# Designs tried in a protein design chat: VHH binders against q86uu1r1256to1370. Part 5

Target 1, 115 residues: q86uu1r1256to1370
Amino acid sequence: SKVCRGYLVKMGGKIKSWKKRWFVFDRLKRTLSYYVDKHETKLKGVIYFQAIEEVYYDHLRSAAKKRFFRFTMVTESPNPALTFCVKTHDRLYYMVAPSAEAMRIWMDVIVTGAE

## First folded at step 20 (VHH)

Design h5
Fold by ESMFold2, fold request of step 28:
Structure h5 (fold): chain B 115 residues (1-115), chain A 125 residues (1-125)
Amino acid sequence: as target 1 above (115 residues)
Amino acid sequence: QVQLQESGGGLVQPGGSLRLSCAASGFTFSRYWMSWVRQAPGEGREWVSSISYSGKTISYADSVKGRFTIARDNVKNTLYLLMDSLKSDDTAVYYCATGRWSPIYESSQGYFDYWGQGTQVTVSS
């Protein structure tokens, strides 16, 4: 109810490759944090609720295309149909859920941080 | 009771312009994605454009990019489609459609919670 945990695949920030991360949505801390794995010992990033602007499907399949970014090939999403976006003030996160059900749950949960 | 009512359709010459409106009621308009979808007689529905609940994310089908402009007014609970440089291929019934999220599973096949009745746009000559 107050916390939602699970694996999502996301495009990396510095290194533009798709990485599996353990996400923790925490209403008490008002954060969406992500870790290397479920043991939550190595924090990789934090998205504060106040930074979240919008959550939406990648319906234009923007992540389904190869592209170059600063001399690096950015690979397409491993599953474009299950890719959704978390738009923040500073960055657009691309996330891939393991199923359509999981995608809907995560999108529903994350948007409550933006409300 | 959710209601979506389109207006502003009509007959126009090629190269002309129209403004479509969609008046919304019965739900929290500012919390929903709004979209335009069109359908020519005997054809499937074609997604045209979507705008996020805040208005900060906007997308268009390639077929209308640069010619159509989507906008919303969350105070008046109204969705707009400004249509410029109209062509014969734009002839269709235009539907206002909405859901909590952007369309799923491709821009031409959205799943929407609510639909309007449609307004006819006819581009001829």
Scores: ipSAE 0.096, ipTM 0.488, lowest interface PAE 5.7, mean pLDDT 84
Fold by OpenDDE, look of step 23:
Structure h5 (fold): chain B 115 residues (1-115), chain A 125 residues (1-125)
Amino acid sequence: as target 1 above (115 residues)
Amino acid sequence: QVQLQESGGGLVQPGGSLRLSCAASGFTFSRYWMSWVRQAPGEGREWVSSISYSGKTISYADSVKGRFTIARDNVKNTLYLLMDSLKSDDTAVYYCATGRWSPIYESSQGYFDYWGQGTQVTVSS
């Protein structure tokens, strides 16, 4: 599929809160965009494929580890088991999938797009 | 058929150095996380280090930080572990492991897809 859409819960960059966002993987545009909702009226961010370095499970519980850092207000993932990371050149994204299957699908399409 | 073959283990004195290699075949090496995991006698497997697809992300267990260096050659399909300042506590069988999505070892979850047979590292005076 050229396009994959769905909700993921994403940790904020500045404010380390978890927010549900509508993600759009577009192979042709070579972008992973996320919106406030499925209507895609309000774009919140774009991840370009070329900026993506790695995709992996958050088994290190990086979000949790950051809690030990006094200056990082990191909220624990709502579901650590379904949390994966998308590392870009300038930012590490934490995302929670709605299911294990969804997580695998998203990780696969994202990493494939980045190749 | 996926194969991971470790080499470079041996007997060394404390403070010595070893270089482990893991030759990989049967899969697209450059698309997988690579890791070293070790198991000391009578102990469980301990994650040592991981390196991402391109080598841009590297992590170490606290016990080996500053002493061990993980590296990979995606052209040669080889994973390396440079071990300096070896200690007796480093004595273990060292395994090469790979996972599509997992940068670390989790025994309860089985996050690694493939394992090598391991190479023995013995640090003793």
Scores: ipSAE 0.533, ipTM 0.777, lowest interface PAE 0.9, mean pLDDT 89
Fold by ESMFold2, last read:
Structure h5 (fold): chain B 115 residues (1-115), chain A 125 residues (1-125)
Amino acid sequence: as target 1 above (115 residues)
Amino acid sequence: QVQLQESGGGLVQPGGSLRLSCAASGFTFSRYWMSWVRQAPGEGREWVSSISYSGKTISYADSVKGRFTIARDNVKNTLYLLMDSLKSDDTAVYYCATGRWSPIYESSQGYFDYWGQGTQVTVSS
């Protein structure tokens, strides 16, 4: 598909907390963008297709552990079983889907940006 | 159509080394996660190691970390497992297995689309 939209929960970049974001995967723009909400008026970040290296389940349960990252508390995922990763040049994104079905759809879609 | 064929197994003494290979055909090798899974006599299958389709993400079972090395060659469509410092409890049939995504180990075995026939590794005095 050309565009995939929906809510995912992600670990924040600057402030390390789990945040609900409206994600937009757009093949024409070649971006995976995320906004504050579904109105798409306040952009919070952009993941360019060329930056995406890997998409995978959090099979090591890395997001299920409390830890410090650069002296900032990183809390565990609200749902480790529904957490997947988008690895980019600059950052590892942890994303939580609302269901197993949604998780598979988003992973299938996002990985096409890396191909 | 899909074929996974392991080779390189054999008999070695404790402390020895082996290199396993898994030749793949009938699918787009570079788009699949590859894994090694082993099964000792009378035991269930045990996940050993996985490597992502690009090779950029690698994981190992705790029992083999620091002794085994997984690698893939997407030009030759071949998966490897270099096994060093072998111990008697490494004795098993080693299977090559694959799926579109990283395996999920919520049970004693993972979820894989395709399996090889296995190659026997025996570590004995």
Scores: ipSAE 0.038, ipTM 0.451, lowest interface PAE 6.5, mean pLDDT 84
Fold by ESMFold2, look of step 22:
Structure h5 (fold): chain B 115 residues (1-115), chain A 125 residues (1-125)
Amino acid sequence: as target 1 above (115 residues)
Amino acid sequence: QVQLQESGGGLVQPGGSLRLSCAASGFTFSRYWMSWVRQAPGEGREWVSSISYSGKTISYADSVKGRFTIARDNVKNTLYLLMDSLKSDDTAVYYCATGRWSPIYESSQGYFDYWGQGTQVTVSS
């Protein structure tokens, strides 16, 4: 498989709230992109494979925290048990999968696509 | 063929030190989380420490924190565990183990894809 698509809930970048986004993992383009919805008409962001440093799950620390701005801001995930992280050079992305099975699939897909 | 080969175990007195190594081959070492897991005779497996594929995320079990240091060398495809201030309850077979993503849960042993053969560490005999 060269493309994986699905909804994940993510913590927003500028406005720190949980947002449902349609994610597209594309091995040929080497990107993890996300859109407003499944119609893929409004791109909201792109994560290039080269920018991904780590993908991880930590059930004790799956709640969202922001640390880059001189303070820690705690925002509880809507489902901490299904929350995983994608760490990039610039940002830590917090994502909530719809199920444990989906979480395993997305983490595995993202890790195998990153260099 | 994936291979994980531990070495560096042995007999040591309480308070002593050992350095374990795990040589890896047959996979892209720099893309995998690496972990140490130990098992005393007649007991279940106990997670010890994990290190991310980049080396930037490290975790330890409470029982070894401050005494053990995990490290990796992605050029030599080798995982290390520096064990200081060893105690009798550290006696176990130590395994290196790997999976595509971590950290693992101490009770969630099924997330590892590959295991080494183990190296015996014995504190005081």
Scores: ipSAE 0.013, ipTM 0.309, lowest interface PAE 8.0, mean pLDDT 80
Fold by OpenDDE, last read:
Structure h5 (fold): chain B 115 residues (1-115), chain A 125 residues (1-125)
Amino acid sequence: as target 1 above (115 residues)
Amino acid sequence: QVQLQESGGGLVQPGGSLRLSCAASGFTFSRYWMSWVRQAPGEGREWVSSISYSGKTISYADSVKGRFTIARDNVKNTLYLLMDSLKSDDTAVYYCATGRWSPIYESSQGYFDYWGQGTQVTVSS
């Protein structure tokens, strides 16, 4: 599939809160974009495929740990079992899929896109 | 068929070194995370180390950090574990394991697709 769309819960970069975002994987554009909602009118960020280094489960349970980061509380993942990471050159993204199947699909398309 | 074959185990004195190898076949090696897991006599399996498909991400159990080095050669489809400063507590059967994604490093719930037969490492004076 050239395009994959769906909601993921993403941990914020500056504000370490978990927010539901609408993700759009576009193979042609070589981007993983996320919006406020499915209407795709409010772009919140873009991950370029070329910036992606790794995709993996949150095996270290990093997102499950509560910690302070620059005076912001990092809350645990809403669902650690469905949490995966997208590591880019500049940032580590934590994402929660709505299901195990969805997680696998997203991880597969993202890692494939980054190849 | 997926095959993982460990080698390099043996008897070594405390403080010694060993190099384990895992020959992989039957799958696209370069697309899979690889891990080492060990099982001591009478104990459960313990995660040792993992390396991402590209080798860019590496992790170690605290018990081996600073002493063991995981590496992979995607051209040779081989996983390595360099073990330095070996201790008696390192005595175990060492298994090579693979997963499409990095496993959950919980000894009881590690997600691995396949395991090898293991290679015995014995550290004794």
Scores: ipSAE 0.563, ipTM 0.794, lowest interface PAE 0.8, mean pLDDT 89
Fold by OpenDDE, fold request of step 28:
Structure h5 (fold): chain B 115 residues (1-115), chain A 125 residues (1-125)
Amino acid sequence: as target 1 above (115 residues)
Amino acid sequence: QVQLQESGGGLVQPGGSLRLSCAASGFTFSRYWMSWVRQAPGEGREWVSSISYSGKTISYADSVKGRFTIARDNVKNTLYLLMDSLKSDDTAVYYCATGRWSPIYESSQGYFDYWGQGTQVTVSS
């Protein structure tokens, strides 16, 4: 499909907390956008396909390790088994899918879009 | 159709070095994570190292960190493992493996799609 939508839990960039966001994959726009909710009225960020380098299961369990980062604590993933990474040129995104099936779908569309 | 063929194994003394190669064919090499896995006699398979599509992400098992170097040539469709400071505990059959989504070895999870036949590495005085 040209568009894929759904909720993922994403780890914040500055504040290393996990927040549920509404993601929109748009093949035509070549973007992966995320919003506060499914109404898509408040945009929180955009990942451009050309910026995506890699998509993979969180193999290093990096999100599961608690580490001090500046003045914040990197918290464990709410579900390590459903955590995957989207690596861009300038940032590593950690995302948690609501199910194994959802994870596979999202990883597939993202990697396909980045090709 | 997918083929992974390891080579470069052999007998070496402790402290010696080897370079393993894995020739890949039958799939788009540059789109897949590649990994090395080894199996010692009487033991289960152990993950050794993984490298991402472009080589920008690399990881090692603690047992080989600082001694082994994984690399890939996407033009030649070849995976490499440079092994320095070899120890007797490194004796094993070394396998080249590939997977779509996961660079880590977990046999129970089926993260790897394909394996080579392996190449024997023996470290002995």
Scores: ipSAE 0.579, ipTM 0.797, lowest interface PAE 0.9, mean pLDDT 89
Fold by OpenDDE, look of step 26:
Structure h5 (fold): chain B 115 residues (1-115), chain A 125 residues (1-125)
Amino acid sequence: as target 1 above (115 residues)
Amino acid sequence: QVQLQESGGGLVQPGGSLRLSCAASGFTFSRYWMSWVRQAPGEGREWVSSISYSGKTISYADSVKGRFTIARDNVKNTLYLLMDSLKSDDTAVYYCATGRWSPIYESSQGYFDYWGQGTQVTVSS
């Protein structure tokens, strides 16, 4: 699919809170964008495919996560089992999918886009 | 059929070096995380090192940091572990393991998709 859309819960960058955002994967634009809601009226951020380095599960709050947030308080994931990471050059994104299936789909499209 | 085959193990004196290899087949190697896990006699499996599918992310257990180097060749579908300054405590069977989406850490050993048969590393004077 050229475009994939759906809600993910994303951890904030500055404020380490979890917020539900509407994500848009666009293969043609080579972007993963997220908005406040499904109407896509307010863009909150853009992840360029070229900036994506890694995609992986974060179900166990990996040692890598602890390293990145050693001095920062981080709110617990609302669902660790459905939490995955998108690592870019500049930022590590934590995202929670609504289901295991959704998580796999998102991870697949994201990693494929980044290739 | 997924296959992981370790090689390069053997007997070495303390302070010596070994290079382990893991030949992978039956899956898209370049899309999977690769890890080394070892098991010493009478002990449980211990995570050693992991490398992301792109090689951009690498991690080591504290016990091997500064001594071991993990690497991969996605063209050759091969995972490597360079072990320097070997110690008696490094004696173990070393396993190659893989997971598509999971970097393997000390507490996540249950999330490997595939395992090799292992190669014996013995460090003894």
Scores: ipSAE 0.507, ipTM 0.762, lowest interface PAE 0.9, mean pLDDT 89

Design h5
Fold by OpenDDE, look of step 25:
Structure h5 (fold): chain B 115 residues (1-115), chain A 125 residues (1-125)
Amino acid sequence: as target 1 above (115 residues)
Amino acid sequence: QVQLQESGGGLVQPGGSLRLSCAASGFTFSRYWMSWVRQAPGEGREWVSSISYSGKTISYADSVKGRFTIARDNVKNTLYLLMDSLKSDDTAVYYCATGRWSPIYESSQGYFDYWGQGTQVTVSS
């Protein structure tokens, strides 16, 4: 598919809270954009494919990692089992999918797009 | 057809070392995460280590941190696991596994696309 849309819960960059955002994967534009909602009127950020380095599962269950996040006042993932990470050159994007199926779909399109 | 073939397993005394290899074929090796997973007798499969496409990101299970080293050679299409300071609890069948993405802190069988046949590692006095 050239375009994939749907909600993901994303960890904030500056404020380490989890926010539900509407994501748009666009193969032609080579971007992963996210908006406040499905109306796509308020753009919150853009991830360019060329900036994506890696995609991996990260359930945030490591003791060391939990300690680090707690130290930085990061709220735990609302669903660790459905949490994955998109690593870019300058930032880690932690995202929670609404289901295991959705997680697989998003991870697949993102990693494929980044190639 | 995708193939993963492990080698290097064997019998070793506690405190000893082994080097496992996984020869990969049938897919673009450099575009896949590679992982080691082990299964001890009577236990479920346990994630051991993962390495990203170029080796830029590496992770280990807490049980093997400081003792095991994962590496890959994308020219030779080979994954390695250097195991030092081996313990009896390290006794298991070690599997090479691969996927377009990989877990870095925990895993289930469903996270990987392909598996090798495994190689037996036995640590005993």
Scores: ipSAE 0.529, ipTM 0.771, lowest interface PAE 1.1, mean pLDDT 89
Fold by ESMFold2, last read:
Structure h5 (fold): chain B 115 residues (1-115), chain A 125 residues (1-125)
Amino acid sequence: as target 1 above (115 residues)
Amino acid sequence: QVQLQESGGGLVQPGGSLRLSCAASGFTFSRYWMSWVRQAPGEGREWVSSISYSGKTISYADSVKGRFTIARDNVKNTLYLLMDSLKSDDTAVYYCATGRWSPIYESSQGYFDYWGQGTQVTVSS
């Protein structure tokens, strides 16, 4: 597959809250980009294939813990069992898929692009 | 056919060192997370250490941190566990295990796709 698109929920980078984003995996552009919504008009971030180190389940359930960060309560993953990680050179992304099947599809395509 | 074969176990005195190897075949070794898991007699399996397919993410159980080192050689398709400062509590059968998507912790066979047959490590005087 050259392109894979769909909604995933991710933990924000600067503001630590769970945000629904439209993800676009594009082998031609060699990017995993995410937008506000499916219209792809407002880009929120780009993960370049070369920056991706590993993709794995959140098997330590790191995203399942409520935490205090600065002056705010950081909420746990809305679905810890469907949470997976994309580790890059400088950031660990936590992503929640809408189903176990979607999670495997996304993990498969992302790891293939990083090879 | 996937095969994982451990070697390098044996009898060693407390404070001694040992290097375990796990030879892998039948799958693309460089695309799989590798883990060491151990089982003492009469106990459940205990996760020891994991290393990502790129080698850049490594984790250890608290009981072995600072004493054990996991490594992999993706050219030789071999996983290693370098064990130093061995204690009697380290006596166990050591298994290598692999999963396409990793489970770094939680000794659950459902999260590892393939297991080796194990190699015995005995630490006693």
Scores: ipSAE 0.013, ipTM 0.372, lowest interface PAE 7.8, mean pLDDT 81
Fold by OpenDDE, last read:
Structure h5 (fold): chain B 115 residues (1-115), chain A 125 residues (1-125)
Amino acid sequence: as target 1 above (115 residues)
Amino acid sequence: QVQLQESGGGLVQPGGSLRLSCAASGFTFSRYWMSWVRQAPGEGREWVSSISYSGKTISYADSVKGRFTIARDNVKNTLYLLMDSLKSDDTAVYYCATGRWSPIYESSQGYFDYWGQGTQVTVSS
């Protein structure tokens, strides 16, 4: 599909807390956007496909303590087994999917979109 | 069928160098993370290095940093490990491993989809 929507739990950039956000993958716009909720009225951020370098599992966020990983302060993921990372030129985005299936779908569409 | 075939191992003296290769087939090489893992006699497998599918992200175990260099050729479907300043502690069977989504940055993170048969590296005076 050209568009994929759903909730993911995303780690904040400045404040390293995990917050549920509504994500919109748009192949035509070549963007991955996230909003406060499914109404898509409050945009919180946009990731352009051209900025995406890599997508991968990140189970290291299972640590119960805050730590630095590749110069990034990391807070424990609410579900390490369902945690993946979208690496961009400027930032690492850590997300938790609601299920293993959802995680695979999101990772696949994101990486294929960025190709 | 996925195949990973390591080569380049051998016997070298301390301070010597080796170049390992891993020939990959049966999957879209350019879409997968690649890693080197080694296993010394009587010890568990130890992560050595990883490289992203694009080659833009590289990581090394602390024990090999500054001495080993991982590289890949996505046209040739080949993974490389350049090993310089070899030490006796580097003696091990070296395995090529791949994961679609699984880079490794620490030895405790061993998520791989496929493994090769390994190539023996022996560092001895």
Scores: ipSAE 0.546, ipTM 0.777, lowest interface PAE 0.9, mean pLDDT 89
Fold by OpenDDE, look of step 22:
Structure h5 (fold): chain B 115 residues (1-115), chain A 125 residues (1-125)
Amino acid sequence: as target 1 above (115 residues)
Amino acid sequence: QVQLQESGGGLVQPGGSLRLSCAASGFTFSRYWMSWVRQAPGEGREWVSSISYSGKTISYADSVKGRFTIARDNVKNTLYLLMDSLKSDDTAVYYCATGRWSPIYESSQGYFDYWGQGTQVTVSS
């Protein structure tokens, strides 16, 4: 599929809270974008495929570890079993899928796009 | 058929060094996480180290941090484990393991897709 769309729960970068975002995987644009909602009117961020280094399960529940980093508290994942990571050159993204199957699909398309 | 073949094990004195290798075949090596897991006599399997597809993400068990170095060569389809400052407690069978989507950690023994036969490492004076 050239385009994959759906909701994921993403951990914030500055504010370490979990927020539901509408993700758009675009193979032609070579971008993974996320919006406030499915109407795609308010862009919140873009991950370029070339910036993606790794995609993997968060088995260590790193997002669940209360880490005090520069006075920001990382909150526990709402669902550790469905949490996966997208590592870029500049940032580690934590994402929660709505199901195990959805998680596998998203991980697969993201990895494929980054290759 | 997926194959993982470990080598490089042996008998060493405390403080010694070994280099383990794992030759991989039957799958796209560069698309899989690779890990080392060990099993000491009478104990369960213990995760040692993992390395991502590109080698850019690496993790170690606390027990081996600062002493062991994991590496991979995606051209040669080979995984390595450099073991320095070996201790008696490092005595174990060392297994090469792979997972498509995950680094394998101590709590994630069930996430391995494939295993090697293992190579014996004995640290004794």
Scores: ipSAE 0.486, ipTM 0.753, lowest interface PAE 1.1, mean pLDDT 89
Fold by OpenDDE, fold request of step 28:
Structure h5 (fold): chain B 115 residues (1-115), chain A 125 residues (1-125)
Amino acid sequence: as target 1 above (115 residues)
Amino acid sequence: QVQLQESGGGLVQPGGSLRLSCAASGFTFSRYWMSWVRQAPGEGREWVSSISYSGKTISYADSVKGRFTIARDNVKNTLYLLMDSLKSDDTAVYYCATGRWSPIYESSQGYFDYWGQGTQVTVSS
């Protein structure tokens, strides 16, 4: 409830590739952090709750479509059905959950935390 | 129980305007995506527009872009559709629908949460 941890596959910001990252939702810190792995020693990024605007399924299938962005090919989601988006003020974070249940849990905690 | 009740439909001339409303109850309105869907006679249901729970994300079908405006009032638990520059092709029963995370995505996956009874919009000279 206070903390949620687990792997998600996240699309890169600059390099539009999909990488498995260890995510940590911390209600107290009001952060969604992601690390290289579950050891949480190598922080790769932090999404502050205050920056989060929306959480939703990839309803437009934006992450599932091949497109060019600044001469970089955007890779399709490895699993469109389990792809959701965390929209922040500055960036769209596309993430793939390992299961439908996991996806719902992550989306729920993130949107609730950001409220 | 979840209830969605559309209103505001009617007969208008081409080029006219209508404002549809959808009164929602029985669920936490502010936590759900809302959508408008329409069904013309003899046709299937067509997605019209969606709006996120906070209203910060909005999308429209190409057929209505620039003419329709979706909005919501989370205090009043009401969804709106402002319809301008109406065309004969806009004639349909308009439904409001709700989904927790994405009505479009959910509907495409075959699991849409709830629909209203619809309101008739007729555009004719």
Scores: ipSAE 0.531, ipTM 0.780, lowest interface PAE 0.9, mean pLDDT 89
Fold by ESMFold2, fold request of step 28:
Structure h5 (fold): chain B 115 residues (1-115), chain A 125 residues (1-125)
Amino acid sequence: as target 1 above (115 residues)
Amino acid sequence: QVQLQESGGGLVQPGGSLRLSCAASGFTFSRYWMSWVRQAPGEGREWVSSISYSGKTISYADSVKGRFTIARDNVKNTLYLLMDSLKSDDTAVYYCATGRWSPIYESSQGYFDYWGQGTQVTVSS
């Protein structure tokens, strides 16, 4: 697919809280952009395909990682079973899909676009 | 439909070497992470190594670092594990496993779409 649009919940960059954002995956522009809402008038960020290193499940993004491997103050995901990560060179994005089906679609689309 | 078939296991003495292969079919190999996982008798499965779909990212368990080398050939749809300086506690059935998502984080390990049947590696003197 050339374009995929939808809401995902993501951890914020500066203020570390979970925020609902409208994501637009565009294979032609080679970007994953996110906006305040579906009207796409207020851009909040852009992830370029070339910057994407990995996409993975983060079902256990809770105390286990904070305890012994590396310390983070990231708040627990509102739905760990639907949480996945997009790792870029600069940042780790934590995203929560609205359903398992949506999660698979977004992970597939992002991985395929980053190839 | 999807098939992963390991080969190259056998009996070796400590300090010896083996090369394992995993032939893959029924999926787009170049779009999948490939991994080796082993299971010793009476034990749970232990992740050994993973390699990203392009080969750019490689990770090893601490127990095999510096002794094992993972590689992939996306033309032949084959995953390899070159095992050097083998020890008795490397004795196990070695499985190849695969999925679309990175398996190198604790939160993602064990989430493989497909598994092979395994090949036995026995290190004894």
Scores: ipSAE 0.026, ipTM 0.437, lowest interface PAE 6.6, mean pLDDT 83
Fold by OpenDDE, last read:
Structure h5 (fold): chain B 115 residues (1-115), chain A 125 residues (1-125)
Amino acid sequence: as target 1 above (115 residues)
Amino acid sequence: QVQLQESGGGLVQPGGSLRLSCAASGFTFSRYWMSWVRQAPGEGREWVSSISYSGKTISYADSVKGRFTIARDNVKNTLYLLMDSLKSDDTAVYYCATGRWSPIYESSQGYFDYWGQGTQVTVSS
């Protein structure tokens, strides 16, 4: 498939809160973009395939831990079992899929896209 | 078929060192996370260390941090575990394990697709 779309819950970069975002995987553009919603009118960020190093489960349970970082609360994942990571050169993204099946699909398409 | 074959185990004195190897075959090694897990007699399996398919992400159990080093050679399809400053509590059968995705950081909740037969490590004076 050239394009994959769907909602994922993503942890913020500066503000460590979890936000539901509409993700668009585009193999042709070699990008993983996320928007405020499915209308794709408000772009919030773009992850280029070339920047992606690894995709994996949140095996360290980093997103499941609640801690302070420079007075910013890092909130635990709403669903640790469905939390996976996209590691880029510059940032580690935490994402929660709506189901185990969805998680597998997203992880697979992202990792294959980055190859 | 997938095969994992551990080697390098043996008897060493406390403070000694060992290097374990795991020869992998039957799958695309460079696409899989690799891990070491150990099991002492009468105890459950304990996660020791994991390394991502690219080698860029590495993790260790607290019990072995600073003493063990995990590495991989994707050209040779081999996983390594360098064990320094060995203690009696490190005595166990060490298993090589693989999974497409990384295991959960917990001794009893790792996700692995395949296991080797293990190699015995005994630390004793």
Scores: ipSAE 0.586, ipTM 0.803, lowest interface PAE 0.8, mean pLDDT 89

